# Designs tried in a protein design chat: VHH binders against NH(3)-dependent NAD(+) synthetase (nadE). Part 35

Target 1, 296 residues: NH(3)-dependent NAD(+) synthetase (nadE), of Coprothermobacter proteolyticus (b5y8q4)
Amino acid sequence: MNTAMEETQRIEQFLRKALVSERKHGYLIGVSGGLDSAVVLKLLVQAVGKENVLGLILPDRDTEKKSTTLARSLLEQEKVPYKVISMTPLLRHLGVYKDMPLFLLPTRGLKESIVRRFYNDYTKKLNKPVFFAQWEEPPTQLPYFYEGIAYYRIKHRVRMATLYYYAEKNDYLLVGCTNLSERLIGFYVKYGDDVCDVAPIAHLYKTEVRQLSEYLSVPEDIRNRPPSPDLIPGITDEYSLGINYETLDQILAGLEEGKTAEDLKQLFPADIVELVINQVKFTQKLEGKPYMLKRA
Key: E = the ipSAE of ESMFold2; O = the ipSAE of OpenDDE; V2 = 0.75 times the mean of E and O plus 0.25 times the DockQ between their complexes.

## First folded at step 18 (VHH; framework vhh_sonelokimab_d1)

Design v1 (from u7 with F111Y; at its last look DockQ between E and O 0.90; V2 from the best seeds 0.00; counts 0 for: pae E 2.4 > 2)
Fold by OpenDDE, look of step 18:
Structure v1 (fold): chain B 296 residues (1-296), chain A 124 residues (1-124)
Amino acid sequence: as target 1 above (296 residues)
Amino acid sequence: DVQLVESGGGLVQPGGSLRLSCAASGFTFDEYAVGWFRQAPGKEREFIGAISYSGGSTYYAVSEKGRFTISRDNSKNTLYLQMNSLRPEDTAVYYCAAQEGWYDLEDSSEYRYWGQGTLVTVSS
């Protein structure tokens, strides 16, 4: 990566150019209270000015209050107009919450504990982190496994739809907050949080995004927070992945540099290397969807 | 139940001052931007100003800048409107409103919760 300064300038120019090219007047961004959205928000404001940015906070029933608080605080600090739109009514209407009756649990702590318990059980039975297993059929029937997948995916997709609705209403471009790490391993919801007009940090590893966040003076309470999609209580990114982003990014970067699996296994646990490599391969295949016939 | 209750309205002479209060209950007050609107008889509701959830930001209608000051006390779940140099044209029912975001502040439709209003009459 370039220096933080150089990269920031590069991204800002990119953002400005995109608006001109698309003949749009601003950007819409979903702000989650997480690091990636914070970095992107900062970049947007610097690139095009706060007056040309609209933020949306899209919480649902399972969203941690702190996330919304951080998002609001950040938007306030940047003096960016924002709306808070609960996704709960729509998700409820779809019956999403009935599929995972977490509402029967009285406290968030209990919800988190139970979710983690299930997750751990899945991991044990799958003999790998759940994220890396979701593209294969489980060896045994796992209670609420598919319901859980559907549960968090629909949230991203509903949010995506909402984001585009408001982007279009305002004749804005939708900015995405997916980073390179996530893209390479498919740690996103297809037709969900990956869908955008402009992806300003899609070329940066998570660790690089962290570096930018420091340079951009993203609030510490956001920077120090474990990365989380905040879709299911108790599940963080690294919890789902079973590895931290530092390790992941090193493996991914090694692959990018042309290192072989064997090379990487000298540096990292072999099982992790294999998981990541297989996941990257799988993700590459996913990019070919939908299946379509070629013209005869 | 969500409630916004305005108080402090009354009769005041031109040039006088009045402080309105809006007491909020039934929702997380400190997560909402809150603002003031007014509606005079036979006129449309008009935006006066708003204050962000933290109180860190305020926005006023251009026509009201300088005479009106909006503040809030989150510890008391209360919104205030200090009105100075009141004029007969300020006669209206004053409403407090709450918005969870900070967006299109002059648009009344963006506000989720409303008070019942308090009447302010400026007359000699």
Scores: ipSAE 0.880, ipTM 0.949, lowest interface PAE 0.5, mean pLDDT 94
Fold by ESMFold2, look of step 18:
Structure v1 (fold): chain B 296 residues (1-296), chain A 124 residues (1-124)
Amino acid sequence: as target 1 above (296 residues)
Amino acid sequence: DVQLVESGGGLVQPGGSLRLSCAASGFTFDEYAVGWFRQAPGKEREFIGAISYSGGSTYYAVSEKGRFTISRDNSKNTLYLQMNSLRPEDTAVYYCAAQEGWYDLEDSSEYRYWGQGTLVTVSS
């Protein structure tokens, strides 16, 4: 990454060019109260002006109240218009909340504790973190495992559908907030949070997005939050991955530099290096295309 | 069980002032932007102005600049409308309304909760 100043200027030009090229006059952004969307929001306001940005806050029943509070506060500070659209009625209508009966637990703290107990059990029984287990093993004796996968993935897809509806209603481009770390290991949901018209931080590792957030004066409350999609109580990115972003990004950057698996195993635990390398290779096969027959 | 209840309406003489209140209950008031609308007899409902969830931003209809002031007290869950230099054309039922957001403030369909209204009559 260039200096924060140089990189900011580069991204701002990219955002301006995209509007001209697509003949659009603004951007729609989902604002989660997390780091990545806060950085992108700041970049949008600097690039195209607050009057050409529309924010959406898309909570559901399981969203932490702090997430919406931080998102709302940032949007007001940046003077960007926004709507709050609850996903809860749609998710309830689909039956999503019945598949994960967290409503039986009276407090958020208890919900988080129980969910983490299941995640710990999955990790022990599969001998790998839950994120990686979903790609390689068909668990038959893991209660709620597939229900949990469907639970979090449908939330991303409902968000995607809602975001595009409002983008098209305003004739705006949808900006995505996926970073390079997520993109390289597939830490996104196919046809969910990976879908957008413009992806201004897709070339930056998570740790680089954090550096940029300091330059852009993203509020400390947001910068200090553990990364999380905030869709399942108690589950952060790093909890699901079993790897912190500093370690993950160092491995990914090493691969970009041309380091081999053996080089990286001298610096990091061998099992972690193998998990990351295998995941990167698997993700390279995920180009988002359906299998199709050739025309005869 | 959500309620918005306007009060403070009544009869005033032209040139007078009136302060309306809107008391909120049954929802998290300090997460909502709130605004004022009015409807005169035989006319469509019209937007007066709105104030953001924190009170940090206000927006007024062009025709109402300078005469009306919107404020809120989140500790009391109350929205206010101070109206000065009242004219007979201001005679209307005044409504408070709330939206969870800060978007398209003049569009009444964007507001989720509505009060029952309070009548303001400006006449000699």
Scores: ipSAE 0.502, ipTM 0.828, lowest interface PAE 2.4, mean pLDDT 89
ESMFold2 (binder alone), look of step 18: mean pLDDT 83; pTM 0.845

Design v2 (from u7 with R112K; at its last look DockQ between E and O 0.90; V2 from the best seeds 0.00; counts 0 for: pae E 2.7 > 2)
Fold by OpenDDE, look of step 18:
Structure v2 (fold): chain B 296 residues (1-296), chain A 124 residues (1-124)
Amino acid sequence: as target 1 above (296 residues)
Amino acid sequence: DVQLVESGGGLVQPGGSLRLSCAASGFTFDEYAVGWFRQAPGKEREFIGAISYSGGSTYYAVSEKGRFTISRDNSKNTLYLQMNSLRPEDTAVYYCAAQEGWYDLEDSSEFKYWGQGTLVTVSS
């Protein structure tokens, strides 16, 4: 990565150019209270001005209150107009919450504990983090496994739909907050949070985004939070991955540099290296969907 | 139940001052932007001003800048409107409203919760 300053300038120019090219006047951004959206928001404001940015906070019943608070605080600090739109009614209408009856649990702590218990059980049975097992058939029936997958994926997708609705309503471009780490391993929901018009940090590893966040003076309370999609209580990114982003990014960067699996296994646990490599391959395959016939 | 209850309205002479209050209950007040609207007889409801959830930001209608001041006390779940140099044309029912975001503040439809209003009459 370039210096934080140089990269910031590069991204800002990119953002400005995109508006001109697309003949749009502003950006819509989903703000989650997480680091990635915070960084992107800062970049947008710097690039095009606060008056040309609209933020949406799209919580549902499982969203941590702190996330919404941080999102609101950040938007307030940047003086960016924003709307808060609960996704709960829509998700409820779809029957999503019936598939995961977390509402029967009275406290978030209990919800988190139960979810983690299930997750740990899955991990043990799968002999790998759940995320890396999503593309294979589980060896045994896992209770609520597919329901859980459907549960968090639908949230991203309804949010995506909502974001585009407001983007189009305002004749804005939708900005995405997916980073390179997530993109390479497919740590996103296809046709969900990956869908956007402009992806200003899609070329940066998570660790680089962290560096950029410091340069951009993203609030510490955002920077210090564990990365989380905040879709299911108790599940953070690194919890799902079973590795931290530092390790992940080093492996990914090594691959980018042309290091072999054997090379990387000298530096990192062999099982982790294999998981990441296989996941990257799987993700590449996934990008080839939908399956289509060629012209005869 | 969500409630916004305006108070402080009444009869005041031109040039006088009046402070309105809006007491909120039944929702997380400090997470909402709150603002004031007014509606005179036979006229459309018009935006006066709003204050952000934290009180860190305010926005006023251009026509109202300087005479009206909006403040809030989150510890008391109360919104205030200080009105100075009142004019007969300020006669209206004044409403407090709440919005969870900070968006298109001049559009009354963007506000989720509303009070019943308090009448302010400016007359000699």
Scores: ipSAE 0.889, ipTM 0.953, lowest interface PAE 0.4, mean pLDDT 94
Fold by ESMFold2, look of step 18:
Structure v2 (fold): chain B 296 residues (1-296), chain A 124 residues (1-124)
Amino acid sequence: as target 1 above (296 residues)
Amino acid sequence: DVQLVESGGGLVQPGGSLRLSCAASGFTFDEYAVGWFRQAPGKEREFIGAISYSGGSTYYAVSEKGRFTISRDNSKNTLYLQMNSLRPEDTAVYYCAAQEGWYDLEDSSEFKYWGQGTLVTVSS
């Protein structure tokens, strides 16, 4: 990565160029109260001005109140117009919450504890973190396993649909907040948070986004939060991966530099290196297009 | 239940001042932007102004740029409208309203919760 100042300038020019190329006058952004969207929001305001940015906060029943509070506070600080739109009625109508009946548990702390117990059991029985195993048929019956996958993924898709509706309603481009670490290992939801018109931090590792956040003066309580999509109580990015981003990004950067698996196993646990390398290879084959027959 | 209750309306002489209050209950007041609208007899409802959830931003209709002041006290769940230099054309029912966000504030359809209104009459 360039210096934070140079990289900010580069991204700002990219954002301005995209508006000219697409003949649009603004950007729509989902603001989660997490690091990546905060960085992108700061970049948007500096690049195109607060009057040309519209924020959406899209909580559902399981969203931690702190996430919404931080998102609202940041949008207010940046003087960006925004709407708060609860996804809860849509998700309830679809029956999502009955598949994962967390509403029967009276506190968020209890919801988190129970969810983590299931997640730990899955990890034990799958012999790897659930993120890496989600495409495999489990060797034994795992209660709520497929329901949990669907539960997590549908929330991203409902958000995506809502984001595009408001982007198109305002004739704005939708900006995405996915970073390079997430893209390389496929830590996104197909037709969810992976779709956007412009992706200004997709070339930066998570740890580089964190560095940029310091330069951009993103509030410390956002910068110090564990990364999380905040969709299932208790499940952060690193909990789902079983790997912290510092370790993940060092392995990914090593691969970018041309280090071999053998080189990396001298620095990191062999099982983690294998998981990451295999996942990067698997993700390279996912291009997000349907199988199609050619016209006869 | 969610309630917004305006008070402080009444009869006032031209040139006078009046302070309206709007008491909120049944929702988390300090997460909502709140604003004032009014409707004079035979006229459409019109936007007066709004104040953000924290009180850090205010926005006023162009026609009301100097005579009216909006404030809020989140510890009391109360929104205020201070009206000065009142004129007979300010005679209207005044409504408070709340939206979650800070968006398209002059569009009454963007406000989720509404009060019942309080009548202000400016007359000799």
Scores: ipSAE 0.471, ipTM 0.813, lowest interface PAE 2.7, mean pLDDT 89
ESMFold2 (binder alone), look of step 18: mean pLDDT 83; pTM 0.839

Design v3 (from u7 with V34I; at its last look DockQ between E and O 0.92; V2 from the best seeds 0.00; counts 0 for: pae E 3.3 > 2)
Fold by ESMFold2, look of step 18:
Structure v3 (fold): chain B 296 residues (1-296), chain A 124 residues (1-124)
Amino acid sequence: as target 1 above (296 residues)
Amino acid sequence: DVQLVESGGGLVQPGGSLRLSCAASGFTFDEYAIGWFRQAPGKEREFIGAISYSGGSTYYAVSEKGRFTISRDNSKNTLYLQMNSLRPEDTAVYYCAAQEGWYDLEDSSEFRYWGQGTLVTVSS
């Protein structure tokens, strides 16, 4: 990565060129109250001007109120027009909340505690963090496991559909906020948060996005939050992964430099290195297209 | 349960001043931008101005700039419209309205909650 200043300039030029190339005049961005979307929002405003950016805040029943408060505050600070659209009616109509009846629990604290107990049980029974278990081997005897996966993933897809609707209404490009760390290990939902027209931080590790956030003066409230999609009570990125981003990014950067698994096992626990390397290999085979026969 | 209630309307002489209030209840007032609109007899609803959820930003229709001032007191869940140098063409029913966002403020269809209105009559 270049210096923060040079990298910011490079991304800004990329964002301007994409508008010209696609004959669009603005960007639509989902603003979550998390770090990545805050960094991208700052970059958009600097690149194309606040009047050419439209923000969308898409909370649902399980969204922490702090997330929407921080998103709203940032958009006001940047003077970007925005809409707040609750996904709750759409998700309720689809039946999503019936599959995971968390609404029966009286407090968010209790919801978080119960969800974490299920995740801990899954981790124990699968002998690996839940994120990695879902990709390699289906756990067929775990209560609510597949319902939880569907619950989590459909929220990303409903957000994606909503984001594209508003992007198309405005003849704007949809900007995505996925970073390199997430891309390399597949920490995204297929046809959800991986889909966008322009991905300005997709080449940066999470820790590099953090460095840009400091340069761009992203508020500390946002910078200090644990990364989370904020879709399931109590579940952050690092809770689901069982690895913090500092460790993850060092392993990923080592692989980029050409280090072997054995090299990395000198510095990090062997089981973590194996999980990450195997996941990177798995995601290298992921493609966003159906299996199809070759034309005879 | 959501209510926006305007008050302070009445008869005012040309050149006079009037302060309208909008009291909010039944929703989280601190999360909404609030706009003022008016509708004169036989005319379409007209945007006057809006104030952001925090009070940090205001936006006014060009025709009313300088005569009207919007403010809010989130501790009292109340919004104010100060109108000065009133003219007979300001005669209308005045509405406050709430939007959860800061978007397309002149488009009345973007506002979710509406008051019942308060009549302002400017005449001798």
Scores: ipSAE 0.407, ipTM 0.784, lowest interface PAE 3.3, mean pLDDT 88
Fold by OpenDDE, look of step 18:
Structure v3 (fold): chain B 296 residues (1-296), chain A 124 residues (1-124)
Amino acid sequence: as target 1 above (296 residues)
Amino acid sequence: DVQLVESGGGLVQPGGSLRLSCAASGFTFDEYAIGWFRQAPGKEREFIGAISYSGGSTYYAVSEKGRFTISRDNSKNTLYLQMNSLRPEDTAVYYCAAQEGWYDLEDSSEFRYWGQGTLVTVSS
């Protein structure tokens, strides 16, 4: 990566150019209270000015209050107009919450504990982190496994739809907050949080995004927070992945540099290397969807 | 139940001052921007100003800048409107309204919760 300064300038120019090219006047961004959205928000404000940015906070029933608080605080600090739109009514209407009756649990702590318990059980039975197993059939029937997948995916997709609705209403471009780490391993919901007009940090590893966040003076309470999609209580990114982003990014970067699996296994646990490599391969295949016939 | 209750309205002479209060209950007050609107008889509701959830930001209608000051006390779940140099044209029912975001503040439809209003009459 370039220096933080150089990269910031590069991204800002990119953002400005995109608006001109698309003949749009601003950007819409979903702000989650997480690091990636914070970095992107900062970049947007610097690139095009706060007056040309609209933030949306899209919480649902399972969203941690702290996330919304951080998002609001950040938007306030940046003086960016924003709306808070609960996704709960729509998700409820779809019956999403009935599929995973977490509402029967009285406290968030209990919800988190139970979710983690299930997750750990899955991991044990799958003999790998759940994320890396989602593309294969489980060896045994796992209670609420598919319901859980549907549960968090629909949230991203509903949010995506909402974001585009408001982007179009305002004749804005939708900015995405997916980073390179997530893209390479498919740690996103297809047709969900990956869908955008402009992806300003899609070329940066998560660790690089962290570096930018420091340079951009993203609030510490956001920077120090474990990365989380905040879709299911208790599940963080690294918990889901079973590895931290530092390790992941090193492996991914090694692959990018042309290192072989064997080379990487000298540096990292072999099982992790294999998981990541297989996941990257799988993700590459996913990019070919939908399946389509070629013109005869 | 969500409630916004305005108070402090009354009769005041031109040039006088008045402080309105809005007491909020039934929702997380410190997460909402809150603002003031007014509606005179036969006129459309007009935006006066708003204050952010933290009190860190305020926004006023151009026409009201300088005479009106909005503040809030989150510990008391109360919004205030200090009105100075009142004029007969300020006669209206004054409403407090709450918005969870900070968006298009001059559009009353962007506010979710509303008070019943308090009447302010400026007359000699």
Scores: ipSAE 0.886, ipTM 0.952, lowest interface PAE 0.4, mean pLDDT 94
ESMFold2 (binder alone), look of step 18: mean pLDDT 79; pTM 0.806

Design v4 (from u7 with K65E; at its last look DockQ between E and O 0.87; V2 from the best seeds 0.00; counts 0 for: pae E 2.5 > 2)
Fold by OpenDDE, look of step 18:
Structure v4 (fold): chain B 296 residues (1-296), chain A 124 residues (1-124)
Amino acid sequence: as target 1 above (296 residues)
Amino acid sequence: DVQLVESGGGLVQPGGSLRLSCAASGFTFDEYAVGWFRQAPGKEREFIGAISYSGGSTYYAVSEEGRFTISRDNSKNTLYLQMNSLRPEDTAVYYCAAQEGWYDLEDSSEFRYWGQGTLVTVSS
């Protein structure tokens, strides 16, 4: 990565150029209270001005209150107009919450504990982190496994649809907050949070985004939070991945540099290296969807 | 139940001052931007001003800037409107409203919760 300053300038120019090219007047951004959206928001404001940015906070029943609070605080600090739109009614209408009756649990702590218990059980049975196993058939029937997958995926997709609705209403471009780490391993919901017009940090590893966040003076309370999609109580990114982003990014960067699996296994646990490599390969295949016939 | 209850309205002479209060209950007050609207007889409801959830930001209609001051006390779940140099044209029912975001504040439809209003009459 370039210096934080140089990269910031590069991204800002990129953002400005995109607006001109697309003949749009502003950006719409989903703000989650997480690091990635915070960084992107800061970049947007610097690039095009607060008056040309609209933020959406899209919480649902499972969203941690702290996330919304941080999102609101950040938007306030940046003086960016924003709307808070609950996704709960729509998700409820779809029957999503009936598939995972977490509402029967009285406290968030209990919800988190139970979810983690299930997750741990899955991990044991799958002999790998759930994220890396979600693309294969489980060896045994796992209770609520597919329901859980559907549960968090639909949330991203509903949010995506909502974001585009408001982007189009305002004749804005939708900015995405997916980073390179996520993109390479497919740690996103296809046709969900990956869908955008402009992806200003899609070329940066998560660790690089962290570096950029410091340079951009992203609030510490955002920077210090464990990365989380905040879709299911108790599940953080690193929890789901089974590795931290530092390790992941080092492996990914090594691959980018042309290091072999064997090379990487000298530096990192062999099982982790294999998981990541296989996942990257799998993700590459996913980019070929939908399946289509070639013209005869 | 969500409630916004305005108070402090009444009769005041031109040039006088009045402070309105809006007491909120039934929702998380400190997570909402809150603002004031007014509606005179036969006129459309008009935006006066709003204050952000934290009180860190305020926005006023251009026509009202400098004469009206909006503040809030989140510990008391109360919104205030200080009105100075009142004019007969300020005669209206004044409403407090709440919005969870900070968006298009001059559009009354963007506000989710509303009070019943308090009448302010400016007359000699």
Scores: ipSAE 0.878, ipTM 0.948, lowest interface PAE 0.5, mean pLDDT 94
Fold by ESMFold2, look of step 18:
Structure v4 (fold): chain B 296 residues (1-296), chain A 124 residues (1-124)
Amino acid sequence: as target 1 above (296 residues)
Amino acid sequence: DVQLVESGGGLVQPGGSLRLSCAASGFTFDEYAVGWFRQAPGKEREFIGAISYSGGSTYYAVSEEGRFTISRDNSKNTLYLQMNSLRPEDTAVYYCAAQEGWYDLEDSSEFRYWGQGTLVTVSS
């Protein structure tokens, strides 16, 4: 990555060029209260002006109140117009909340504890962090495992549909907030948070996004939050991965530089290196397209 | 049950001042932007101004010419409208309204909660 200043300038030009090329008037962004969307919001305001940005805050029943509070505060600080649209009525209508009866638990703390207990049980039975087991070693007979996956993923897809509706209503481009670390290991929901018109930080590792956040003066209470999609109580990115982003990004950067698995095992635990390398290879083979017959 | 209750309306002479209050209950007032609209007899409802959830931003219709000031006290769940230099054309029913967000503030359909209104009559 260039210096933060140079990279910011490069991204800003990219954002301005996309509007000209697509003949659009502005950008629609989902603001989660997390680091990545905060960085992208700052870049948008600097690139195209606050008047040409519309923010959406899209909470559901399981969204932590702090996330919505931080998102609202940032949008007011940046003077960006925004709407708050609860996803809960649609998710309820679809029956999503009945599949995981978390509503029976009276406090968020208890919900988090129960979810983590199931997650730990899965990890023990799969002998690896649950995220990696989904991609390489399919789960065995695990209670609520697939229901939990569907519960998690549908929320991203409902958000995606809502974001595009408002982008198109305003003749705006939808900006995405996925970073390079997430792209390389497939840490996103297909047809969810991976879908957008413009992806201004998709070339940056998570740790590089953190560097930009400091340069862009993203509030410290956002910068210091554990990364989380905030869709299931108790599950942060690093909890799901079993790896912190600093370690993950150093392994990924080493692979980019041409280091071998054995080179990396001298610096990091062997099992972690193998999990990451295998996941990168698996993700590289994903096409994101339906299977199709070849034209005869 | 959600309530927005305006008060402070009444009869006032041209050039006078009046302060309206709007008491809120039944929802998280400090998460909503709130604003004032009015409707004169035979006229369409019109936007006066709004204040953000924290009170950090205000927005006024250009037609107010700086005569009105909106404020809020989140500790009392109350919105205020200070009206100065009142004119006969300010005669209307005044409504408070609340929106979760800060968007398209002049569009009354973007406001979720509404009061019943308080009458202000400006005449000599």
Scores: ipSAE 0.497, ipTM 0.828, lowest interface PAE 2.5, mean pLDDT 89
ESMFold2 (binder alone), look of step 18: mean pLDDT 83; pTM 0.845

